# Ledger of designs, part 33: VH-VL binders against TBCC domain-containing protein 1 (tbccd1)

Target 1, 147 residues: TBCC domain-containing protein 1 (tbccd1), of Danio rerio (Zebrafish) (Brachydanio rerio) (a4qp31r305to451)
Amino acid sequence: PPGSRLVLMSQVCKQTLAKDSEKLNDVNIKLHRCSEAFIYLLSPLWSVTLDKCRNSTLVLGPVRTSVHIQSCENVRVVCVAGRLTIGGSFNCTIHSLTPTRPLLLPGNASLTLGPFHTQYPTLEDHMASAGLAVVPNLWNQPLLFGV
Short names: E, the ipSAE of ESMFold2; O, the ipSAE of OpenDDE; V2, 0.75 times the mean of E and O plus 0.25 times the DockQ between their complexes.

## First folded at step 20 (VH-VL; framework fv_roconkibart)

Design x6 (from n2 with light chain G34D; at its last read DockQ between E and O 0.97; V2 from the best seeds 0.80)
Fold by OpenDDE, look of step 20:
Structure x6 (fold): chain C 147 residues (1-147), chain A 119 residues (1-119), chain B 112 residues (1-112)
Amino acid sequence: as target 1 above (147 residues)
Amino acid sequence: QVQLVQSGAEVKKPGASVKVSCKASGYTFSRYVMNWMRQAPGQGLEWMGWISPIFDTEKYADKFQGRVTFTLDTSISTAYMELSRLRSDDTAVYYCARDYGFKWEFDYWGQGTLVTVSS
Amino acid sequence: DVVMTQSPLSLPVTLGQPASISCRSSQSLVHSDDKTYLHWYLQKPGQSPQLLIYKVSNRDSGVPDRFSGSGSGTDFTLKISRVEAEDVGVYYCMQGTYYPYTFGQGTKLEIK
């Protein structure tokens, strides 16, 4: 069922990973220790976790539930997501469209939040599939937790 | 039919900058990544980097980081490569080349732009 | 950086005879997506490079079937079953798996 599958992408280094496969539909994605990478996952996803990624750019299709960024450094994330959480991350930039307030967990430094501004041909369909809408967008209304 | 047409030859002094253009036609410009390569006289090919219009991302080879800038004018389907602080060893033919869907295979190339750097 | 090593660098061939070019990478070119981004280009005299083979063994559109690519991991080969006059030029292998993307030195194919 949707949301039951986990795809682990570990140690993607010095390369571009671009996928727009139906195999990614409604799956949980975990990016672990990616570095100097460009990652494009252009499908409606269930959830995405970035863990210990560095010097990388991540462009995601709509994420139905949550995008979680943890212990990342110099990472750019572009995403539409139901929820956004960021913790323990340094010099990261997140361009997001999210109907909920981003949750900033402890340990962040030099964090930049911005609006989602990316377009690709199937984005609208993917957003619909993920149950996400253009409004509201609370990207600029973060909540600080435990900081 | 896909075409990439580059700007004409350039002659520059050391320390100057050069900006080469690459006008694309025959396809949806924004949906493809544009790569830049160069080839010194009698030498092989060297990858400089790429720019993705649709995702507003670019990657530069470390060798050129801080000295090269890729830009786009999507209104005229044109990509630009600007190389600053030119040196004599920057003398080369510069190529733009299309990448189809991040496959890193360059299926169409510009005709090349000779940039000569000399005192 | 991944070093691409071609051999031979010079390849004189008689018309109608086969030709073979080797390309070796300093590390495996298997991408995280399990594909191998090794490509072959031909640069004819006075022209821009043109794609011949992509992802090890796929001929680009318009490329004659006398061209074939093979290999895996770190060892790759481009073969021409019957060399024609129009095949004269410099052949380059290129890896698109890791940054920076790198080319082989080139193999100059000439007609004897």
Scores: ipSAE 0.906, ipTM 0.948, lowest interface PAE 0.5, mean pLDDT 96
Fold by ESMFold2, last read:
Structure x6 (fold): chain C 147 residues (1-147), chain A 119 residues (1-119), chain B 112 residues (1-112)
Amino acid sequence: as target 1 above (147 residues)
Amino acid sequence: QVQLVQSGAEVKKPGASVKVSCKASGYTFSRYVMNWMRQAPGQGLEWMGWISPIFDTEKYADKFQGRVTFTLDTSISTAYMELSRLRSDDTAVYYCARDYGFKWEFDYWGQGTLVTVSS
Amino acid sequence: DVVMTQSPLSLPVTLGQPASISCRSSQSLVHSDDKTYLHWYLQKPGQSPQLLIYKVSNRDSGVPDRFSGSGSGTDFTLKISRVEAEDVGVYYCMQGTYYPYTFGQGTKLEIK
């Protein structure tokens, strides 16, 4: 069933991991302690957590629920997501399309937010599958926690 | 038919730069990553890095970081490699090669471009 | 860096006889996706390299079935069941699992 599976990708280092398989459709993804990696997950996903990753680039297919970025350093993330949350992260760049205001938790420094700008052949179908085909983009309207 | 056609041979002095072109035809340019390799005279092959037209991403081998730049002109299906601050040990034949979906198979290669660096 | 070591470096072979080339990596080439990105290329005299075998054992289109690849982990082999004159050139193994991607030093196959 959608959103019931978890795939853990731990310690992906010094390599490119690229997947576009329907086996990832509606899966929860956790990327943990990845470094010096390029990671392309080009399927409609349920959720993505990026935890303790560094010096890496992530390009995600549309994520139905949320992308959580925590405790990361020197990472670039490109995503379409229902929600975007970032905490405890340094020198990170996030290009997104998200219909909710990005939530910035405590502990961040040197974050760059930008609009989603990437295309791939099945992107439109994947956006429809994730319920994100026709949504506004609020990438530039973050909410700050800890006011 | 798939083809990768590279620009002609170059002779350069140390300290100069060179820009090699690689024009692709016979396939959908945006679905393939373009790789660059070189081969010094009488020696083996060395990977220099790649550039992806799909995701506006690139990777340079650490040895060339800071001296090499890859660019694309997708309107004419052409990839470029520019190497700066040339040294005599940069004398080599430079190749472009395509790769589908980061499989690193390099199924089609350009004909090679000889770059000679001499004073 | 993953070091790719080929043996032999020079391989004189009589026409019609088998040939075997070994490639050893300094670490396992099994990717985090469980695939092995080990490839073989042939560079004929005066030409650019051409792909022969991808992901250990898959022949590229148009490659004769006298070529076969095998191996796993760190040890890989390219075999030619019956060498023909057109097989002359330098054979390279290459790994695409870990950055930087690296080639073996080459095996020069020649007819004696």
Scores: ipSAE 0.595, ipTM 0.863, lowest interface PAE 1.7, mean pLDDT 91
ESMFold2, look of step 20: ipSAE 0.566; ipTM 0.861
ESMFold2 (binder alone), look of step 20: mean pLDDT 92; pTM 0.929
ESMFold2, look of step 21: ipSAE 0.549; ipTM 0.849
ESMFold2 (binder alone), look of step 21: mean pLDDT 92; pTM 0.929
OpenDDE, look of step 21: ipSAE 0.904; ipTM 0.948
ESMFold2, fold request of step 22: ipSAE 0.549, 0.583, 0.590; ipTM 0.855, 0.860, 0.864
ESMFold2 (binder alone), fold request of step 22: mean pLDDT 91, 92, 92; pTM 0.923, 0.929, 0.927
OpenDDE, fold request of step 22: ipSAE 0.902, 0.904, 0.905; ipTM 0.946, 0.946, 0.947
ESMFold2, last read: ipSAE 0.565, 0.549; ipTM 0.857, 0.848
ESMFold2 (binder alone), last read: mean pLDDT 92, 92, 92; pTM 0.926, 0.928, 0.928
OpenDDE, last read: ipSAE 0.904, 0.903, 0.904; ipTM 0.947, 0.946, 0.946

## First folded at step 21 (VH-VL; framework fv_roconkibart)

Design y1 (from x6 with heavy chain M34I; at its last look DockQ between E and O 0.94; V2 from the best seeds 0.00; counts 0 for: pae E 2.1 > 2)
Fold by ESMFold2, look of step 21:
Structure y1 (fold): chain C 147 residues (1-147), chain A 119 residues (1-119), chain B 112 residues (1-112)
Amino acid sequence: as target 1 above (147 residues)
Amino acid sequence: QVQLVQSGAEVKKPGASVKVSCKASGYTFSRYVINWMRQAPGQGLEWMGWISPIFDTEKYADKFQGRVTFTLDTSISTAYMELSRLRSDDTAVYYCARDYGFKWEFDYWGQGTLVTVSS
Amino acid sequence: DVVMTQSPLSLPVTLGQPASISCRSSQSLVHSDDKTYLHWYLQKPGQSPQLLIYKVSNRDSGVPDRFSGSGSGTDFTLKISRVEAEDVGVYYCMQGTYYPYTFGQGTKLEIK
């Protein structure tokens, strides 16, 4: 069933991990302790958590529920997501398309937010599968909580 | 059919820069990552990095960081490699190659571009 | 960096005889996706490299079945069951698992 599976991708280091398989459709993803990596997950996803990643680039297919970025350092994230939450992260850049205000939790420093600017051939089909549209995009209207 | 056609040979002096082009045809340019390699005369192959047309991302091998820049012109399906502050040990044949979905399989290569750096 | 070591570096062979090339890596080439990104290329005289074998043992399209790859972890082998004149050139193994991607030194195959 959608949203029932969890895939953990831990300690992906100094490599590119690229997946576009339908096996990732509607999966919860946790990326943990990845470093010096490029990670491309080009499927419609249920949720994504980045935890303790550093010096990496992540490009996601549309994420139905949420992208949560926590305790990350020098990470670039490109995503379409229902919700975006960032906490405890330093020197990160997030390019997003999201219909809700990005939530900034305590512990962040030197964050850069920008609009989503990427495409791939099946992106629109994946957005439809995740229930996400190109408007509204609230990337530039973050909400600070507990700061 | 798939082709990668590179620009012609270059002769440069130390300290100059060179820009090599790689024009793609016969496939959807945006679906493939372009990798750059070089081969010094009589030597083996060395990976320099890649650029992705689809994701606006690039990776440079650490050895070349700060001296090499990859760019694209997607309107003419062309990738570029610019190497600056040239040294005599940069004399090599430079190759572009395509890579499907980061499989590192380099199934088609350009014909190579000889860059000679001499004082 | 992952060091790729080929042996032999020079491989004279009689037409019709088998040939074998070894490639060793300084660390396991098993990727986080459980695949092994060890590839073999042939560079014929005066030509660009061409892909022969990808991911250890898969022949690229149009590669004759006399070419086979095997191995795991850090130890890999390319075999040619019956060498033909068109097989002359330099063979490179290459790893695409870890940055920077690295090639072996090359094995020059020649007909003796």
Scores: ipSAE 0.561, ipTM 0.858, lowest interface PAE 2.1, mean pLDDT 91
Fold by OpenDDE, look of step 21:
Structure y1 (fold): chain C 147 residues (1-147), chain A 119 residues (1-119), chain B 112 residues (1-112)
Amino acid sequence: as target 1 above (147 residues)
Amino acid sequence: QVQLVQSGAEVKKPGASVKVSCKASGYTFSRYVINWMRQAPGQGLEWMGWISPIFDTEKYADKFQGRVTFTLDTSISTAYMELSRLRSDDTAVYYCARDYGFKWEFDYWGQGTLVTVSS
Amino acid sequence: DVVMTQSPLSLPVTLGQPASISCRSSQSLVHSDDKTYLHWYLQKPGQSPQLLIYKVSNRDSGVPDRFSGSGSGTDFTLKISRVEAEDVGVYYCMQGTYYPYTFGQGTKLEIK
């Protein structure tokens, strides 16, 4: 069933990983210790977690539930997501479209939030599939938790 | 029908900058990544980096980082490569090539642009 | 950086005879997606490079079936079953798995 699968992508280093497969539909993605990588996951996803990634760029298809960024450094994330959570991260830039206020957990430094600006041919269909709309977009209204 | 047409040969002095254009036709420009390579006279091929129009992402080889800039004019399906602080060893034929789907296989190439750096 | 080593660097061949070019990488070219991004290009005299083989063994559109690619991990081979005059040029292997992408030195195929 949707949201029951987990795909772990660990230690993707110095390479580009690009996927747009139906096999990614409604799966949970975990990116672990990726470095100097470009990662494109262009499918409607269930959830995405970035853990200890550095010097990388991540472009995501619509994420139904949440994008969680933890302990990352010099990471650029582009995503449409139901929820966005960022903690323990340094010098990261997040371009997002989210109907909920981003949650900033403790330990962040030098974060930049921006609006979602990416467009690809199947994005609208993917957003519809993920139950996400273009409005509202609260990317610029973060909540600080425990900070 | 797919074509990549590059700008003409350039002659530059050391320290100058050069900007090479690559105009694409016969396909949807925004859906393909443009890679740049160069080839010094009588030498092999060297990868410089790539630019993705649709995702607004760029990757430069470390060797050229800070000295090369890739840009796009999507309205005319054109990619640009600017190399600054030119040296004599930058003398080469510069190529643009397309890649679809980030497969890093370059199925179509421009005709090449000779850049000569000489005092 | 991944070093690509081709052999031989010069390949004189008689028309109609087979040819073989080796390409070795300094590390495995198996990508995180389990694919191997090793490609072969041909640069004919006075022309731009053209794609021959992609991902080890796939012929690009319009490439004659006399061309074949094989290999895995770090060792790859391009074979031409019957060399024709139009096959003259410099052949390059290229890895697109790791940054920076790197080419072999090139193998110059000439007709004896």
Scores: ipSAE 0.902, ipTM 0.947, lowest interface PAE 0.5, mean pLDDT 96
ESMFold2 (binder alone), look of step 21: mean pLDDT 92; pTM 0.927

Design y2 (from x5 with heavy chain E58D; at its last look DockQ between E and O 0.96; V2 from the best seeds 0.00; counts 0 for: pae E 2.3 > 2)
Fold by OpenDDE, look of step 21:
Formats: C-alpha cells, structure tokens, sequence
Structure y2 (fold): chain C 147 residues (1-147), chain A 119 residues (1-119), chain B 112 residues (1-112)
C-alpha cells in the first residue's frame, strides 16, 4: 500500500541523480550521507528524509506527508510537502510550499527559508496526487522547538 | 529541427571577460540542460559545467569555479557563458550542447565559438 | 577526478576494414542509479562533436549500425565493423557519472 515502501539512497557522491518513475510514487525516501550531489526526484512521494547530507541540491516532487532534514550541511532543498522539519543543520536553504508551519528543531544554524517557485510539466498532477494545494503556504512561519 | 546557434568569434586581451551566447530552437528550451565544453587548438574536449533552466540549478567544474558564469534568457531560448579574468590558455573553441533528463549525453551541439586571448 | 584513457590515439584504417577503440576509466562508471554513463562522440574535421553512442551501447538517432559500443565498469570499446570515408575524425569517450565530467584524449581515425 502507499507509504509502505522505503527507498534508501546512500552515499550518492559527486553525481546527479534524476528520477521521475512511477516506481517512486508514494514511497518513503531516505537520503543518507549524500555529498556534492544533485538529486531530482520528480514524483509524488510519501515522505523524504535527508540525513547527514552535504554540499548538495535536492529538488523533490510533492511529498504527501513530511520532509525531514537532519544533520545536513550546505544543502539546498526545493519541495512541496505536507510538513517540513529541520534539525541539526547548518547553512541550508529550503524553498518550500507547505500548508503547515515548518518545525525547526534544535541544532540549526544559518538556515534560509524561501518560497517554492519551481515548475515542471507534471507538477500540478503530482500535487493533486499527493493531496497538496498551492494555498495555504506557510513557508515563512516556522515554529521553533527546543533550544 | 533542433539547433543550437552560438555567437561569433571573439578576440580578447588577458584579464578581460568574454560572453558567449547559445540560442536554441526546435525544442522546448526549458526542458533541457545546457552544457558547456571547450577545446583548445589541437587538443581534446573539456567539460566546463551545466545549467538547468527549469530547475534553476547549475554546476561548474572546479577548475572554472569563480571565473565562469552561466546565465539564461528563456524569453529568447538563449544560454550564456561568461568567462572572466581571461588568460592565454583560455584560447579555445567553446561549445554549448543540450542534454535531456540529466543523462549527460549531448545529442545536439552548437557550432562552436572561437575565443582567442592574446596580448 | 575520473581519468579517461583512450587507445590508440592514432588509428589508421583501410576502407572497409574494421576498427576498434578502447576507453578505460580510472574508476567504475556505474552510477548510483545502476546505469553507466559512458558515451562516445565523433568530431569530424572542422565540425562540432556529435553523439554516436550513449550509455555504453546505445546508438544515437541516425548512427549507422556499423557502430557498436560495449563494455562495463572501467573498460569500454567502440567498434566500427566496416570503416567508411565519412568515419574520419576524432573519437572521444566521455563519462557523465561523476563530477567533473571528463573526456578521453581522443582517437584520430584516418584512412590509409
């Protein structure tokens, strides 16, 4: 069923990974220790976790549930997501469209939040599939959690 | 038919900048990545980097980082490559080429632009 | 950086005879997605490079079936079953797996 699969992408280094396959539909994505990478996952996804990624750019299709960024450095993330969580990350830039307030966990430094402004041909269909709408967008209303 | 038409030859002095244009036609400009390569006289090909119109992302080879800038004018389906602080060893034919889907197979190339750097 | 090494660098061939070019990479070109982004280009005299083979063994549109690519990992080969006059030029292998993308030195094919 949707949201039951996990796809682990570990140690993607110095390369571009681009996928727009139906095989990614409604799957959980975990990106682990990616570095100097460009990653494009242009499908409606269930959830996405970035863990310990560095010097990388991620462009995601609509994420139905949540995008979680943890312990990342110099990472740019572009995403439409139901929820956005960021913790322990440094010098990261997130361009997002999210109907919920981003949750900033402890340990962040030099974070930049911006609006989602990317377009690709099937984005609208993917948003519809993911149950996400253009409004509301609370990208600029983060919640701070903890110290 | 797909075409990439580059600007004409340039002659520059050391320390100057050069901006080469690459006008695309025959396809949807925004859906393809533009790569830049160069070829010194009698030498092989060298990859410089790429720019993605649709995702507003770019990548430069470390060798050119801080000295090269890729830009786009999507209204006229044109990509630009600007190389600054020119040196004599920058003398080369510069090529633009398209790639679809980040496959890094360049199926169409511009005709090339000769840039000569001499004092 | 991934170093691409071609051999030979000069390839004189008699018309109608086969030709073979080797390309070796300093490390495996298998991408994280499982594909191998090794491509072959031909630059005819006075022209821009043109794509011949993509991802090891796929011929680009319009490329004659005389051309074939093979290989895996770090060793790749471009073969021409019967060389024609129009095949004269410099052949380049290129890896698009790792940054920076790199080309071989080029192999100059000439007619004897």
Amino acid sequence: as target 1 above (147 residues)
Amino acid sequence: QVQLVQSGAEVKKPGASVKVSCKASGYTFSRYVINWMRQAPGQGLEWMGWISPIFDTDKYADKFQGRVTFTLDTSISTAYMELSRLRSDDTAVYYCARDYGFKWEFDYWGQGTLVTVSS
Amino acid sequence: DVVMTQSPLSLPVTLGQPASISCRSSQSLVHSDGKTYLHWYLQKPGQSPQLLIYKVSNRDSGVPDRFSGSGSGTDFTLKISRVEAEDVGVYYCMQGTYYPYTFGQGTKLEIK
Scores: ipSAE 0.902, ipTM 0.947, lowest interface PAE 0.5, mean pLDDT 96
Fold by ESMFold2, look of step 21:
Structure y2 (fold): chain C 147 residues (1-147), chain A 119 residues (1-119), chain B 112 residues (1-112)
Amino acid sequence: as target 1 above (147 residues)
Amino acid sequence: QVQLVQSGAEVKKPGASVKVSCKASGYTFSRYVINWMRQAPGQGLEWMGWISPIFDTDKYADKFQGRVTFTLDTSISTAYMELSRLRSDDTAVYYCARDYGFKWEFDYWGQGTLVTVSS
Amino acid sequence: DVVMTQSPLSLPVTLGQPASISCRSSQSLVHSDGKTYLHWYLQKPGQSPQLLIYKVSNRDSGVPDRFSGSGSGTDFTLKISRVEAEDVGVYYCMQGTYYPYTFGQGTKLEIK
């Protein structure tokens, strides 16, 4: 069932991890301690958490629920997501399409937010399957919490 | 038919820059990552990095970071590699090659561009 | 950097006889996705490299089945069951698992 599986991708280091398989459809993804990596997960996903990643670039297919970025350094994230939360992160750049206000938790410094500018051939189909095909983009309206 | 056609040979002096083009035909340019390699005369192959037209991302091998720049012009299906502050040990044949989906399976290569750096 | 070491560097072979080329990596080439991105290329005299074998053992389209690849982890082999004149050139193994991507030194196959 949707949202029932978790895939942990830990210590992806100095490599490109690229997946577009239907096996990732509606999966919860946790990326942990990845460094010097390019990670392309081009499937409609349920949720994504980035934890303690550094010097990396992530390009995600549409994420139905949430993308959480925590304790990351010098990371670039490109995503379409229902919700976006960022905490404890330094020198990170997030290009997003999200219909809710990005939530900025304590501990961030030198964050850059921008609009989603990436396209790939199946993107529109994936956005539809994630329930994000026709939504407003609130990337530029972050909400600060606990700061 | 898939083809990658590179610009002609160049002779440069130390300290100059060179820009090599790689024009693609016979496939959807935006769906493939372009990789750059070089081969010094009589030597083996060296990977320089890649550029992705879909994701607007690039990666340079650490050795070339700060001296090499990859660019694309998708309207004419062309990739470019510019190498600056040339040294004599940059003399090599430079190749572009395509890669689908980051498989690192370079199935089609350009014909190569000889860049000679001498005073 | 992952160092790729080929053996032999020079391989004179009689037409019709088998040939074998070894490639060893300084660390495991098993990617975090479970696949092994070890590839073989042939560079014929005066030409660009051409892909022969991808991901250890898969022949590229149009590559004769006398070419085969095998190995795992750090130890890989390219075999030619019977060498033909068109097989002359330099063979490179290449790893695409870790940045920077690296090639072996090359094995020059010649007909003796």
Scores: ipSAE 0.528, ipTM 0.856, lowest interface PAE 2.3, mean pLDDT 91
ESMFold2 (binder alone), look of step 21: mean pLDDT 92; pTM 0.927

